# VH-VL binders against q9h9l3: the designs that were tried, part 107

Target 1, 176 residues: q9h9l3
Amino acid sequence: PRKMVAIDCEMVGTGPKGHVSSLARCSIVNYNGDVLYDEYILPPCHIVDYRTRWSGIRKQHMVNATPFKIARGQILKILTGKIVVGHAIHNDFKALQYFHPKSLTRDTSHIPPLNRKADCPENATMSLKHLTKKLLNRDIQVGKSGHSSVEDAQATMELYKLVEVEWEEHLARNPP
Below, E stands for the ipSAE of ESMFold2; O stands for the ipSAE of OpenDDE; V2 stands for 0.75 times the mean of E and O plus 0.25 times the DockQ between their complexes.

## First folded at step 5 (VH-VL)

Design V1 (framework fv_unasnemab; at its last look DockQ between E and O 0.60; V2 from the best seeds 0.00; counts 0 for: pae E 7.9 > 2)
Fold by OpenDDE, look of step 5:
Structure V1 (fold): chain C 176 residues (1-176), chain A 122 residues (1-122), chain B 107 residues (1-107)
Amino acid sequence: as target 1 above (176 residues)
Amino acid sequence: EVQLVESGGGLVQPGRSLRLSCTASGFTFSDHYMDWVRQAPGKGLEWVAEIRNKYNSYTTYYAESVKGRFTISRDDSKSIVYLQMNSLRTEDTALYYCARDEFSGSYYFDYWGKGTTVTVSS
Amino acid sequence: DIQMTQSPSSVSASVGDRVTITCRASQGISSYLNWYQQKPGKAPKLLIYDASSLQSGVPSRFSGSGSGTDFTLTISSLQPEDFASYFCQQYNSYPYTFGGGTKVEME
């Protein structure tokens, strides 16, 4: 329960036409919302599309960004042995080129009780923004400056806490 | 090996100022919250102040007894946490410990320095 | 502020004895409680965190229990090196506060 962290990553476009999503920022918060990690990360390949309107990443952020290999090591050290909470977290793990054990992963985009609580279809994929507004009465991802991965990670953790007891019981009965 | 070494203690008169330092080594200093805890002679422990890390905006917290008089700060480049003590009072007399705060999942002081003695007397 | 009332203030015991120390919070603090040991002339040492988690390197004869407002530190079989002062500490909210301490002394 307390050995739980929430993660949110921002990605930029690399490769041909910028279609490859590469990690450019990673934020990790603990159960209480304190930030454990928040760094800009330099992809190993040339950035073609910063996707700034969504990612909030700008060229200036990459000047002193942490090289991907180093950042990955730092992040993995934090995640190891923890229950990792995220929203559509498979994208984050893909960008990290790391896959956390399924039994220790919680994806708030795939928790039916959470959707139910938000008066959404249980099998629908709802956005973090929508769930946060509905359940926490909080606006995130506002403005034109792009997403805040810290804010998103904190929101994700808060959302999960709403259904933690019920969901953990469910998982205990139905291990992934 | 984790090591915390306090310095800067001494004898001062009431109303005077003193600056304590705590030099850390053996761990990534910049990742941790740092705290000061004091212990008056023959008394228990009293939390004094906390400073959070760079990810948490170096936010500071203080005991009511020292608010407005003490300032906690840190220099991550030097692995040092400071306690600026102004308007010292006799009741500030204590052994001052520097402590590392673990906060990854829980919050506790897992490493302590040996302390530095502050004596406020007329 | 959250007041931590620790009892007893002192206890006389012999080697091999079971020693129990209690800490009561003025309000609910969940499991956000740590226990420290302090020997004369030494800095405190973390024993238990989060009410019941044993710190690495601490002997298994030490255990913690409790949640909410009432907490207990237990030494199942007191050893010579266990004669010391013990303090509880809450981190549920600022300011962090310590109990008054319990001195375990030789009978």
Scores: ipSAE 0.776, ipTM 0.909, lowest interface PAE 0.7, mean pLDDT 95
Fold by ESMFold2, look of step 5:
Structure V1 (fold): chain C 176 residues (1-176), chain A 122 residues (1-122), chain B 107 residues (1-107)
Amino acid sequence: as target 1 above (176 residues)
Amino acid sequence: EVQLVESGGGLVQPGRSLRLSCTASGFTFSDHYMDWVRQAPGKGLEWVAEIRNKYNSYTTYYAESVKGRFTISRDDSKSIVYLQMNSLRTEDTALYYCARDEFSGSYYFDYWGKGTTVTVSS
Amino acid sequence: DIQMTQSPSSVSASVGDRVTITCRASQGISSYLNWYQQKPGKAPKLLIYDASSLQSGVPSRFSGSGSGTDFTLTISSLQPEDFASYFCQQYNSYPYTFGGGTKVEME
């Protein structure tokens, strides 16, 4: 069987007025929640808006951050061939400039059985914070210091485990 | 090329101390868990200790037979893992291997050093 | 601690023979079992991880099977370089434990 990891990324603003989202942190955890990767990443262009209240990224974090090209290589080596779990994971892959096979991708923002467990409409796009509070009785993304990509990746893996058997069987019957 | 080179073994009397070193090269050392495994002459393998990576707080684990006497540590800036062995006993006589734990989600020792011999004899 | 019982302790075989080595865990360990080869005077070398997955560079004549408590390493056609000792190792829980080893030697 294929190995499974969970990923979460934090972005900063680049480009005019800081409107472009660029990768500034990436965390990857294994099935047990052990951290496989957690690095601050230096975008290839000037950072206009650190977005600190959401991203948790400050100028100090960028001083010794891994350049994007190097970090991308490290991250893709971990992801290749694995089932990758994330929340709204399209945004993480976009920031990585990477395509992961749909058959190996699991997005906790789009799993109907998970929404059903949370007493939410099965077709709704639910936030990670909301699902985590409802289903794990945990508060994440707390305070004004921004998100933790380690915390978020770990929560995402735990949420997927709640529906893993059912959803993997569903995907076997309904290949994406 | 991944390499692990152990050093610091020798002949010592019971109750004495030794410090083993393992110098790593050819991979990103700070990403990996590192372990010590020993093999007494003509015997099987015995896991001794593990130290986790920087992402997992450098947490340490020990076999019961060495707990309280041995301390595993690491210096990521030098790519070295250490085993401080105190209150040595004749039962600690063995070839001590340094081993790397693969970090991709499964746990196995994918690279081993050649080992360093510790002999505890009066 | 999870005890790993490995059998046989030794086996005499000829080049071309099929060799089967078994490993039994004292508790269920799912598929969290690895196999290592050790040649005289050398460090162990990983052959199989997670019960059945071949490590890169390991010849296809090696295979692993089993789950739960009973595991098997098979060498489908023994080669001269395969005369060595073989060890199973569980990683289900600390402390990691090894089987007692199986020495495969020339008949």
Scores: ipSAE 0.019, ipTM 0.625, lowest interface PAE 7.9, mean pLDDT 90
ESMFold2 (binder alone), look of step 5: mean pLDDT 94; pTM 0.949

Design V2 (framework fv_unasnemab; at its last look DockQ between E and O 0.03; V2 from the best seeds 0.00; counts 0 for: pae E 12.1 > 2, placed apart)
Fold by OpenDDE, look of step 5:
Structure V2 (fold): chain C 176 residues (1-176), chain A 122 residues (1-122), chain B 107 residues (1-107)
Amino acid sequence: as target 1 above (176 residues)
Amino acid sequence: EVQLVESGGGLVQPGRSLRLSCTASGFTFSDHYMDWVRQAPGKGLEWVAEIRNKYNSYTTYYAESVKGRFTISRDDSKSIVYLQMNSLRTEDTALYYCARDEYSGSYYFDYWGKGTTVTVSS
Amino acid sequence: DIQMTQSPSSVSASVGDRVTITCRASQGISSYLNWYQQKPGKAPKLLIYDASSLQSGVPSRFSGSGSGTDFTLTISSLQPEDFASYFCQQYNSYPRTFGGGTKVEME
């Protein structure tokens, strides 16, 4: 319930040809949408592709970015013991090199009641942008400045709250 | 150990200004919301103001009784929260507490200073 | 503003007594209610948060219940150190508001 947080991460490309997704920003909000964490994060490897059009990350953001190891510790401290809500959250956890317990994870990209409410196929993977527009009548990820992880995390939390009661009951009957 | 120490209280005449300070230690000050709560002599507690943290744009909230007159601010580098009190009134007379606000999911004041006394009198 | 009406304003009790304090909100505040204890000449101390969650270090004889508009703080067996004033506080909306307080005094 209230010990619930939503997370959204932005990744940049590292490694050969920039195909490795590395954490470059992480935002965490509480149940009320207040921001608990929002930091630019410096990957341990050289950034090859900032993926700015999507990530919103620019080179200037990395000048004083928090080193990954430090940021990871800060983030994990916040997530520990919480129900963590995210959209396609496996990508965030992968970038964090951390996997939250499945029983304490909520992925809004895989909640059939949420899709149903949005008049989408229950087994389809819908974008956060689409669900947010459909269910919250809110436009996110607009413009050319890239995504706002804070905005995305807040939207994710709001979406989950729409189906929280139903979904939590479902999970109680069908624990992952 | 978490510690909050208020200072800056005193006796002033109506219409005057006073700035209170609260120095925090023993925790990551920059992460927490900070609040001022006052208590008039022999009376109950009254919330005065709140300032949020850097992640929340240092947003401030005020009781109606002090809006336009009081300003809450903070210096995270010094672990200090301030309360600038202008146009003081006799009804502002109170013991002013600094309180740490939990913000992670619930919001409560888990640590309080000992307070600093403000007396507004002609 | 949300008004918090606390009752009684004072109560006389003896050691070992069960003490109940009520707080009523002028509108629904869900479970966004905290309880504080204040002893003379001391700063308030958090007892209960979110209506029913016991703050760390607080004796188990203290408990909170309620949701919506009606809330209760209960001391199951009053101890000598429990003679104090108690305040409820809502954080559902701004401004944050406190109840008027309840003074628990020795009979």
Scores: ipSAE 0.806, ipTM 0.917, lowest interface PAE 0.7, mean pLDDT 96
Fold by ESMFold2, look of step 5:
Structure V2 (fold): chain C 176 residues (1-176), chain A 122 residues (1-122), chain B 107 residues (1-107)
Amino acid sequence: as target 1 above (176 residues)
Amino acid sequence: EVQLVESGGGLVQPGRSLRLSCTASGFTFSDHYMDWVRQAPGKGLEWVAEIRNKYNSYTTYYAESVKGRFTISRDDSKSIVYLQMNSLRTEDTALYYCARDEYSGSYYFDYWGKGTTVTVSS
Amino acid sequence: DIQMTQSPSSVSASVGDRVTITCRASQGISSYLNWYQQKPGKAPKLLIYDASSLQSGVPSRFSGSGSGTDFTLTISSLQPEDFASYFCQQYNSYPRTFGGGTKVEME
């Protein structure tokens, strides 16, 4: 069977007024939630806003971080040929400057059966925190120190497992 | 209780090789970076090498004075960090400490072993 | 490599004295500097990390300050157990480098 991984990224602000989102951390877990990759990543552009309250990224993390080009190569080697699960995953791919095949991409922010389990409209875009609380009875992203991309990637995989059989069958009938 | 125990030191001739081991206990070894730091008799401290954890691809770093001659490695299943020391020189004579490094946020050596002595002489 | 210059190389002091040790980096290292204490025949012990943060279990008579290139370690009232060597260490860049050490000894 085709291998499946979950990814989550944290971004910092670069460019004018810090409005551009640039990759500063990436975590990848396997189907069982074991961590396959977790690195702080140094953007190629000057960091204007660490966005620490949400990203969890601090200046200290960047001191010895892996340069973007190197990290991107490592990450893409892991993702190639796999089903990749994420939440609002297009933002992660944009930060990686990468397009994963749509047929191998699963986005927990756009899975109608998952919304239905959470008693939400099937067309709603639900936050990872909300879905995790509703469906897994877990609080993630607690406190003011920012998100953990490892925690978020693990939660994303567990959410997908709740609908995996139904959604994989749906996609087989309706290829993206 | 965190413990680091170095072994493998001894007297060796220049140009020869020696392998140091550091056995760790009392913490989740696979989460931490591990370093070797040395101290020549009556002298200060010199950082030698570092190996990162699995989440950071086991990346290694070396002091210029040992690059190409020394290799740091680790076995997470046994909680051991190694220092393979090839082409030894008299200036490598020192007490070699194994140190635990914080792997996120701040980088400092919070636990050290007692060290193992390497003496390189003819 | 970033060179770390400590001064003085030694200081003779009495119990109760205020002792100040300085560390200068050859280039800016922000606040990425740690201080260690080493007693004879023993491994180093972390005192201060990130220039000014006190490690757990270290007495409050120890303090650190500075940023950029100039850093100080202060012992506000020297105690008998504080006679030791002290080392600064930067982690701004590889290789990680230590200062040459300062021996604090009894007058």
Scores: ipSAE 0.006, ipTM 0.552, lowest interface PAE 12.1, mean pLDDT 89
ESMFold2 (binder alone), look of step 5: mean pLDDT 94; pTM 0.955

Design V3 (framework fv_unasnemab; at its last look DockQ between E and O 0.69; V2 from the best seeds 0.00; counts 0 for: pae E 4.8 > 2)
Fold by OpenDDE, look of step 5:
Structure V3 (fold): chain C 176 residues (1-176), chain A 122 residues (1-122), chain B 107 residues (1-107)
Amino acid sequence: as target 1 above (176 residues)
Amino acid sequence: EVQLVESGGGLVQPGRSLRLSCTASGFTFSDHYMDWVRQAPGKGLEWVAEIRNKYNSYTTYYAESVKGRFTISRDDSKSIVYLQMNSLRTEDTALYYCARDEFSGSYYFDYWGKGTTVTVSS
Amino acid sequence: DIQMTQSPSSVSASVGDRVTITCRASQGISSYLNWYQQKPGKAPKLLIYDASSLQSGVPSRFSGSGSGTDFTLTISSLQPEDFASYFCQQYNSYPRTFGGGTKVEME
């Protein structure tokens, strides 16, 4: 349980119309919420859309950003062998061009007990913001500065901890 | 190979100041929390201070016995952690260890320096 | 502050003996406890972390157990190189605190 980390990534748009989501920031926290990693990342392709409203990424953040290849190596080193917790985490892994073993992955957007606890339908996909407000009585992703991946990762970890025991037991009986 | 080398110890009078340094090598210094732990002659270990890394805003923590007098800091570019000790007291006499703090999943001191001796005496 | 009470303060033992050292926390610290070995004139060495996890390179004769407030370090068969002082340390909260230490000496 302590070999558990939570990850949250911010993506920018690349490609001809900016439709390709490219990793631009990655934050990783440990079980206690301490930040293990938080870096701006430079995509290998030209950024067409910073998606600043959501991502919080601006052009100045890319000036000294870590090249994707290097950042990916750093991140993978941290994730290897860990249980990785995230919200809609498939997007993060896709952006990282890395897929963590399913048995070691926890997606808070797909944990029915978590939704139940929040008085939401078990089969619904709820936002991190909503779950965090409902279960932790905390506001995240507020303001005009975009998301904070550190804040989101910390919230994700806290949410998971609420259902950790129950969910881990469930997974043990029903391995993915 | 991980190595921590303390320096700056010496004999000082009460009320004086001293700055300890710990030079790290063999690992990515900037990724780790760093701590100072001291041991008075013939006594046990006492945690003194901790400084976190850049991702955690270089947050510092201190033992009550040194709060307001000691300051822990670090220079990641040089791989050095410092302990500025002001208003030294006789009870501050000890061997001061620098220790690397592992914090990825758990928190423990997996590497220690050999220590530097601080003697406060009139 | 969390006080760590370590017992015994000293123990005389012979090679091959089973040695048990106890550490009690003044309040619950979950499994946030580490054990260190210190030989005379040397820096402490990490033996066990998180109450029961053996540090890499540490002989298997060392083991840790416990959770909450009561913890135990066990040396299943004492070796000549094991004569030293041992310290527990909690990291549940600040300040970090050590036990008073246990000196394992030759009988």
Scores: ipSAE 0.738, ipTM 0.900, lowest interface PAE 0.7, mean pLDDT 95
Fold by ESMFold2, look of step 5:
Structure V3 (fold): chain C 176 residues (1-176), chain A 122 residues (1-122), chain B 107 residues (1-107)
Amino acid sequence: as target 1 above (176 residues)
Amino acid sequence: EVQLVESGGGLVQPGRSLRLSCTASGFTFSDHYMDWVRQAPGKGLEWVAEIRNKYNSYTTYYAESVKGRFTISRDDSKSIVYLQMNSLRTEDTALYYCARDEFSGSYYFDYWGKGTTVTVSS
Amino acid sequence: DIQMTQSPSSVSASVGDRVTITCRASQGISSYLNWYQQKPGKAPKLLIYDASSLQSGVPSRFSGSGSGTDFTLTISSLQPEDFASYFCQQYNSYPRTFGGGTKVEME
């Protein structure tokens, strides 16, 4: 059978005025929430803005971080051939400089049945924190030190499981 | 080529200790959970212990029959998993297998060593 | 601990026979059950994972079914290399537990 993983990334600002989002951490978990990958990643460009308030990335994390090209190779090896679940996952793939097949991609920010379970409009784009609180009665991204990509990837997988049967059936009948 | 080679078995008296080693090669050892499974002569399989990977805090789990007496550990730099067996009893007599747990989506032992024999007898 | 009860303990069969082995869990384990084959003097070999998924390189004459508490391994047409012992193993909960085994022997 086709295996499923969930991914979450944290980005820092590079480029002019720190406006380019570059990968600085990536976490991947399996269906049961066990961690398959969790590494800090050194962007190929100079970091202008660590974005620590959201990313949780500090200068100390970059000292022994895996260079982007090496980390990307490791990450893509895990993702290839798998159904990949994420939240607003286009941003994660952009930071990886990678396009995963749409037929193997699941984005919890754009699943109408999931919004329906949360008593939200089907076309709304809901935050991971909001969905997790509403549907799992769990607080994530708590505290003042930024997000945990492991915690976020685990929450994303649990949210998808709530609608997995319905949504996989829908996609089988309506291939992207 | 994945290989798992156990060593450290032998004949010991009850109450003594042994340390088993399993040397792994042919894969990224630090990514995998590792287990010990034993088989008494002419008997079935008994799971003994598991140690998780670096990403899951190296958490350990034990069969009730060995809790407090056995300790599983690993050295990722050397690709070795250990089983420290203290306060050995005659019922610990078995062939001890080292096994790799494949867990990318399911959990199963996909590679096993040939085992090392532990005999506890006075 | 989840007890795995395997039946029968042994079966005598001939090449070409259909062999059915059952495994019962003391509580529900969903489909978190694997089947292993073990020949004398050898380490176990994985045949089926997650109750019904065939491991790569395992002949299609092997099949598994079941969920919850009752599971079955079937060999549709026994071959000479299939005379061995078979073990189920659950991974729903720690400790991981094996069934007592079923020896398939030549009649």
Scores: ipSAE 0.231, ipTM 0.747, lowest interface PAE 4.8, mean pLDDT 91
ESMFold2 (binder alone), look of step 5: mean pLDDT 94; pTM 0.953

Design V4 (framework fv_unasnemab; at its last look DockQ between E and O 0.04; V2 from the best seeds 0.00; counts 0 for: pae E 13.3 > 2, placed apart)
Fold by ESMFold2, look of step 5:
Structure V4 (fold): chain C 176 residues (1-176), chain A 122 residues (1-122), chain B 107 residues (1-107)
Amino acid sequence: as target 1 above (176 residues)
Amino acid sequence: EVQLVESGGGLVQPGRSLRLSCTASGFTFSDHYMDWVRQAPGKGLEWVAEIRNKYNSYTTYYAESVKGRFTISRDDSKSIVYLQMNSLRTEDTALYYCARDEYSGSYYFDYWGKGTTVTVSS
Amino acid sequence: DIQMTQSPSSVSASVGDRVTITCRASQGISSYLNWYQQKPGKAPKLLIYAASSLQSGVPSRFSGSGSGTDFTLTISSLQPEDFASYFCQQYNSYPYTFGGGTKVEME
């Protein structure tokens, strides 16, 4: 079986009025939830809006943050050849300026069997917070310190495990 | 229920000062940016000033027409945003709206107060 | 400052008409444009944000389009409650600026 990792990213605002989302933290965990990578990342553009309420990123985190180009290289080395699990993972790949092979990508925001387990519409896009509360009986993204990308990546892996056998068999029969 | 209530408007002579207040309720005030927008009688809308939240160091921005004369500030503990208006001119005559600025991803004024009228004349 | 040129200044129209209002920015603003409706004696009300995204509770007969410098607001079938003034507003950069407004009034 191919090794799996889960990824989650936090973004800050760059560009006009901070509307562009740029990568400022990335966390990667293995199948058991052990942290393989967790770094603050300095975007190549000026940060206009730290978005701390949601991102958890503050100015102090950027003081010794890894420059984007270096961090991207480190992250892609970990992802290469692996099944990568994420939630709305296209946004994470866009922030990394990278697209992982579709056959090796798993997006917990778009897995019909997972929605079905949560008694949600099969093709709806559900939030990570909602799925985690409903299926794992855990509250994530609590408090006012912003999201934790480690916590979110761990939750994403646990959600995928709930449907892993069924979904991997589905994908084997229906290659993307 | 989101509410914004402006106060402090009135009739003043040129060169004098006024302080406007906007009391907010029904939302987490400290998370939002807050703005002042004005509208002269029978005229269009003019943005005046913005103050960001604590996560963005309470950074302030001003229209060129008011820079150096107006100061926006906020008190998160009381959920109030202020506009200190000094050296008032007849051109500052307007209805002044307090507006909530959406702080996440898209920036627009989704809630407005009823406004408070400032009239500057001798 | 980014100047917003809005046209027409006024429109005389009847219930059921299709009404189109345009807004032009003096420089590129991507899609960072909002549309507001204002009725007499009332504060402005947000209709559309990000050029084309419909605000919650706004009827689907309202639509927005455009990017860069040229933007439109369309009312597909004018209703009695739509007689009002309409303003565009850019939020690409400070200072935020509004168009001069378009008054939609009954023929």
Scores: ipSAE 0.006, ipTM 0.519, lowest interface PAE 13.3, mean pLDDT 89
Fold by OpenDDE, look of step 5:
Structure V4 (fold): chain C 176 residues (1-176), chain A 122 residues (1-122), chain B 107 residues (1-107)
Amino acid sequence: as target 1 above (176 residues)
Amino acid sequence: EVQLVESGGGLVQPGRSLRLSCTASGFTFSDHYMDWVRQAPGKGLEWVAEIRNKYNSYTTYYAESVKGRFTISRDDSKSIVYLQMNSLRTEDTALYYCARDEYSGSYYFDYWGKGTTVTVSS
Amino acid sequence: DIQMTQSPSSVSASVGDRVTITCRASQGISSYLNWYQQKPGKAPKLLIYAASSLQSGVPSRFSGSGSGTDFTLTISSLQPEDFASYFCQQYNSYPYTFGGGTKVEME
């Protein structure tokens, strides 16, 4: 049975100059794109930079946001034992202060067959937006409201599905 | 332990209304889709309605046979799913099951209540 | 709507027998099919999901196979507690639909 989910996180800036990326939203979708989790998350430290232009996060979203420790527990419960798909997913895991097993991780920013399919260099790091447009003919991350982590997670999953068979076979022969 | 307990069934005349309730316990109710499935006496199973969770905007789906007459809703704070049945017909007579829907990837009813009986008769 | 044609409607069998139940979908449903067991006076019980995945706690004598339009539930060696009705159900699209059911009864 398929136990696969896609994750996308939005981060805000914390720390003295807002240079620390702290989790402020997390979205998780299943193989079919249905949302399993989508919550605003309150960082443990004061937010210095909401990075709204990119993150879409505003002050109002933090009023009833889920405390980080609680959210982390909820998210980890969902991810445990599953294949986790993401784009540049190391950033998400870092923000979560959690690292999923490499053997169960799929990063669409580092899948050569996916880049090949998009007529991009196999060893290049392409943006989710570019790949989504090229391969799915879909525009994401448009508008002035910042990114939608749900939309991004869904796109990530759809991209992975395009190369799932080939990539899973590759990984089976070349386990990380 | 997961438990689903239906209530609200009874005998009603055609055209009348009835509201069923299903009280859930033993799991995080708010995460799951919830469904109603009915079974007429001596007949097979018929899916009636589904309500999704808060992450999926509480979207609802209905069998054609009940569209416009039945309304599925939920109260996550109480762990209850409802089925408001209006304009009841004799063919609505059935045992009504509440079922929990798995939501992680596959969609199946892994837990069922014991059901509540609805009888529509003149 | 997707019609699920289940066959046979009933089957008489003995303990130890191999029992096969078939469901055919009116259109392709990939592997989005579940199998349920229902005993008299009881609620249905999930046996198989996603066409071939065995639900936790279900004996290994139960198995599911198929994809697309044709699906099969197999009981490799029928046990006394397996006499019941069985239903397939598709979740490829709304409305969800069930097969007509198969009653497995003692010969």
Scores: ipSAE 0.223, ipTM 0.738, lowest interface PAE 2.1, mean pLDDT 94
ESMFold2 (binder alone), look of step 5: mean pLDDT 93; pTM 0.937

